# Designs tried in a protein design chat: VHH binders against D-aminoacyl-tRNA deacylase (GEK1). Part 3

Target 1, 317 residues: D-aminoacyl-tRNA deacylase (GEK1), of Arabidopsis thaliana (Mouse-ear cress) (q9zpq3)
Amino acid sequence: MVTLIVATTADPASINPAAALLAMPGWTAGPILPPDIKSFSNKQTRVIQHDRSIVKEDDLDLRWEEATGEVVDEVIFLSRHTAVSNRPALTVHPIGVLHLKDGESPPQGGKPGWAALPSTRIGPWFRLLKKMAEAHGLVPEFEITLEATHHGPITNKPTMFLEIGSTEEYWKRQDAAQVMALLMWEGLGLGGSEEVGKWKSETGKRKVLLGIGGGHYAPRHMDIALKDDIWVGHLLSGYSLPMEDPTQTKTTPGENYIGGNWRQSIKAAFEATKASFPGGEILAHLDHKSFKGWQKKAITEFLAEESINVGKPNDFT

## First folded at step 4 (VHH)

Design p29 (from a13 with Y102T S106Y; framework vhh_surovatamig_d1)
Fold by ESMFold2-Fast, scan of step 4:
Structure p29 (fold): chain B 317 residues (1-317), chain A 124 residues (1-124)
Amino acid sequence: as target 1 above (317 residues)
Amino acid sequence: EVQLVESGGGLVQPGGSLRLSCAASGFTFSSYEMSWVRQAPGKGLEWVATISGSGGSTDYVDSVKGRFTISRDNAKKSLYLQMNSLRAEDTAVYYCARETYTYDSYGYSYFDYRGQGTLVTVSS
């Protein structure tokens, strides 16, 4: 089983962390995949490099399996982050396109209504990244943050994005690239240490966060993710939970019906999270400040109908 | 400071062709993925095509694959959309857009800057 790390030469925030990682010991050139995807091997890790959009090259995991015969266990993407605030940031996030309905074309890859299997490493690596960024003098200049589930590419194995943002200047920062390389090096145990964030079916209560509501940077969910032993699945921002006000929608059938694809979004995110964490205790956390009373009531009732347990911050211990 | 100015729109008959242009200024053009997005009257924004900063990679919405070609000239800081075999359904205001995420509690945008748009009308 291999961990596939994906980089694109089109993005300095992608290729520079990859280059820093490849400068560490133990790498050997691997096979070239069609059309011209270069690869490098170290133990059970494979780095692949293409020159296309990082969010639109679908099924690289299956394409690797077909070309090599190796089974892919997980995919880690290296990418830039852009924000209107222009704030420098190092981010970690799961992927999926739950904010779009069928028939809408996603501008940044993926498929409407789809959530990738979230990487088990998101929570543990977010905590590790924060420690490493602090140790290497990147904080407070760089904000270390999670992002809610968004964009592609389409993958079939547990997936996470690691990003450097938010402007051209920061995408090229070599100190940030080095910290990302160190995160991957230590996180994957390439130097002989224990891997960080590998899921195992062991005894004991291990809680998996399913975030519901809030903004793109998941601020209230992020506070939970900083706790030791907490694992992170999907994080649904408000834009992935479209809820039509029943008093404002005359053409929606039923007096108590709340339109929008919010139920489908929650169910897809829950099922994908459950699949990544077999035996885990998945606990939904609602960012209550993001919801009106009628929205919170509807979401809570739906979670109960689906047997999805709800937790408050203090329940994640 | 960042500006995107579209041109080339107009009235064209079904089956005809049009070439849209976008002049960019105020940023390092070659460092950004650029897109064309469109909006038909009374409808939401629809992404049409994207091109990588180097121009080496392109992608298109299914309805325009084989008919539209996105390209760029980084020396001239210009983005283009060659539209062939135009259909009535292609009638829309076309925007040149620089891709990004914008943070918001209940939503986000895929582009931080877009131009004023150029109207394309496909009609007999």
Scores: ipSAE 0.013, ipTM 0.383, lowest interface PAE 7.9, mean pLDDT 87

Design p30 (from a13 with T28R S31D; framework vhh_surovatamig_d1)
Fold by ESMFold2-Fast, scan of step 4:
Structure p30 (fold): chain B 317 residues (1-317), chain A 124 residues (1-124)
Amino acid sequence: as target 1 above (317 residues)
Amino acid sequence: EVQLVESGGGLVQPGGSLRLSCAASGFRFSDYEMSWVRQAPGKGLEWVATISGSGGSTDYVDSVKGRFTISRDNAKKSLYLQMNSLRAEDTAVYYCARETYYYDSSGYSYFDYRGQGTLVTVSS
């Protein structure tokens, strides 16, 4: 079983952390995948070096398995982060396309209604990244943050994105690239330390955050993710929870049905999270500040119907 | 047709106040997080403030905390930015922006629609 790290030469925020990681000891040249994708090997870690956009490179895990015969355990993507705010940031996020309607074409990969298996490392590595960024003088210049579930590519194994943002100036920052490389080096135990964020049957504390609501940077879910021993699954921003006000929809009088794909989004995120954390205690946390009363009521009732437990911040221990 | 129309900009002396307004149409306003972003002369776009769809949560860039207040009126489909204790450094074109995913060749954009902007000049 191998951890597949995906980088692309088309993106300085991707190739520079990969190059920094590959400059560390223990790497050897691996197989070349058609048409000319280079790879590098170190213990149970594999780095592939693509030359185009990776958010549309579906099934890289299955393609690696087909070409090499190795079983892929997880996928870590190295990518740029963009935002109209232009704020410098180092981010970690799960992937999925729950914000698009059925039948819509996703321009940045994935498919409508789909959520990848979230990497078990998201919570532990977010905490580690924050410590490393602080230790290396990147804070407060760089915000260290989670992002809600978004974009592709389609993957079949637990997946996470590690990003440097938000502008060309910051995508090229070598100090940020070094911190990302150190995160992967320490997180994967490549220097001989214990790996960080592996989910095991003997894992003592098993509370897994499923975030519901809030903005793209998941600010209130992030407070929970900063607690020791908390694991993080999917984080659904408000844009992934479209809810049609029943008083404003063209429905039969007396109907209380709330339209929109919000139920399907919650269910897809929950099932994917559950699959990544077998035996885990999944607690849904609602960002109550982002919802109207009728939305909170509907979401809470749906969670109860699906037997999804709701947690307040203090329940995450 | 989605439209965002800003107003309320103008010339103001340092220490003065202005209230910017944004009139939204063509979408369910209360379902979207809304932001104010600005572009100072010779600088890139800078995010200023965000407000949740319900109006219950707000966030600000550090340089305006305590001076600016973002608010909304969902019944009127309007977004506001109350700017107090204005400084020369606040001089910029201010844009009303709707937060959602907009995919482009450079990745995700957090804002899919932005108005034409309203100029705020802080000078004596």
Scores: ipSAE 0.000, ipTM 0.195, lowest interface PAE 10.4, mean pLDDT 85

Design p38 (from a13 with T100E Y102T; framework vhh_surovatamig_d1)
Fold by ESMFold2-Fast, scan of step 4:
Structure p38 (fold): chain B 317 residues (1-317), chain A 124 residues (1-124)
Amino acid sequence: as target 1 above (317 residues)
Amino acid sequence: EVQLVESGGGLVQPGGSLRLSCAASGFTFSSYEMSWVRQAPGKGLEWVATISGSGGSTDYVDSVKGRFTISRDNAKKSLYLQMNSLRAEDTAVYYCAREEYTYDSSGYSYFDYRGQGTLVTVSS
């Protein structure tokens, strides 16, 4: 079983962390995948480099398995982050396209209504990244944050994105690239330390955060993710929970139905999270500030119908 | 603790004007893109206008181009929407929002925080 790290030469925020990682000891050249994807091997880790859009090159996990016969355990993508605030950031996030309706084209890859299996490493690596960024003098210049579930590519195994943002100046920062490389090196145990964020079938209680609502940077969910021993699944920002006014009849399965893809989005995110964390205790945390009273009521009733437990911040221990 | 408070809405006749204001607190206002979004009765949220952190660039939904002007005063931590030549179709609750775009501004965008809104009714 292997961890697949994906980089693209088209993006300095992708190629520079990959190059920094590959400069560490133990790497050997691996197979070349069609159409011209280079690979490098170190223990159970595989780095692949292509030259295309990071968010549109689908099924690289299955393509690796087909070409090599190795089973892919997880996929980690290295990418730029763009924000109109131009604020520098180092980010970690799960992927999926839950905002778009059927028939809408996803501009940043994926498929409408789809959520990838979230990487089990998101919570543990977010905490590790924050610690490493602080130790290497990147804080407070770089904000260390989660991002809500968004974009592609389509994957079939647990997936996370590691990003450097938010402008061209910051995408090229070598100190940020080195911290990302160190995160992967230590997180995957490549230097001989224990891996960080590996999900194990132990008898202890392990709580998994499912974020419902809030902003793109998941500020209220992030406070929970900073707690020790908390794992993170999908984080659904308000844009992934389209809810139509209950007086509107545009979507009419029955009278006074609350339209929009919000039920499908929650269900998809929950099922994907559950699949990544077998035996885990999934607790949904609602960012109440992002919802009107009728939205909050509808969401909590739906969660109860689906037997999804709701937790407030102090329930995460 | 991010807080946005809208004001300036009211009843206006078609062809009239209104100026909306938004007071921001709890974050470094000048570091963020700000937007106005609206929700007409019985409809979903619609993005109206965005302004960059510095105020140097603006963008608008096609239906309001030439009629609405978004502006900001970073010293006062305030966002504004000047609405001219108002139409019945502009009737909505207007929200001030702290906007964040994800990955690439060309495709995917989000409105992170928004206030309680201010009602604009265009009727004769």
Scores: ipSAE 0.006, ipTM 0.161, lowest interface PAE 9.7, mean pLDDT 85

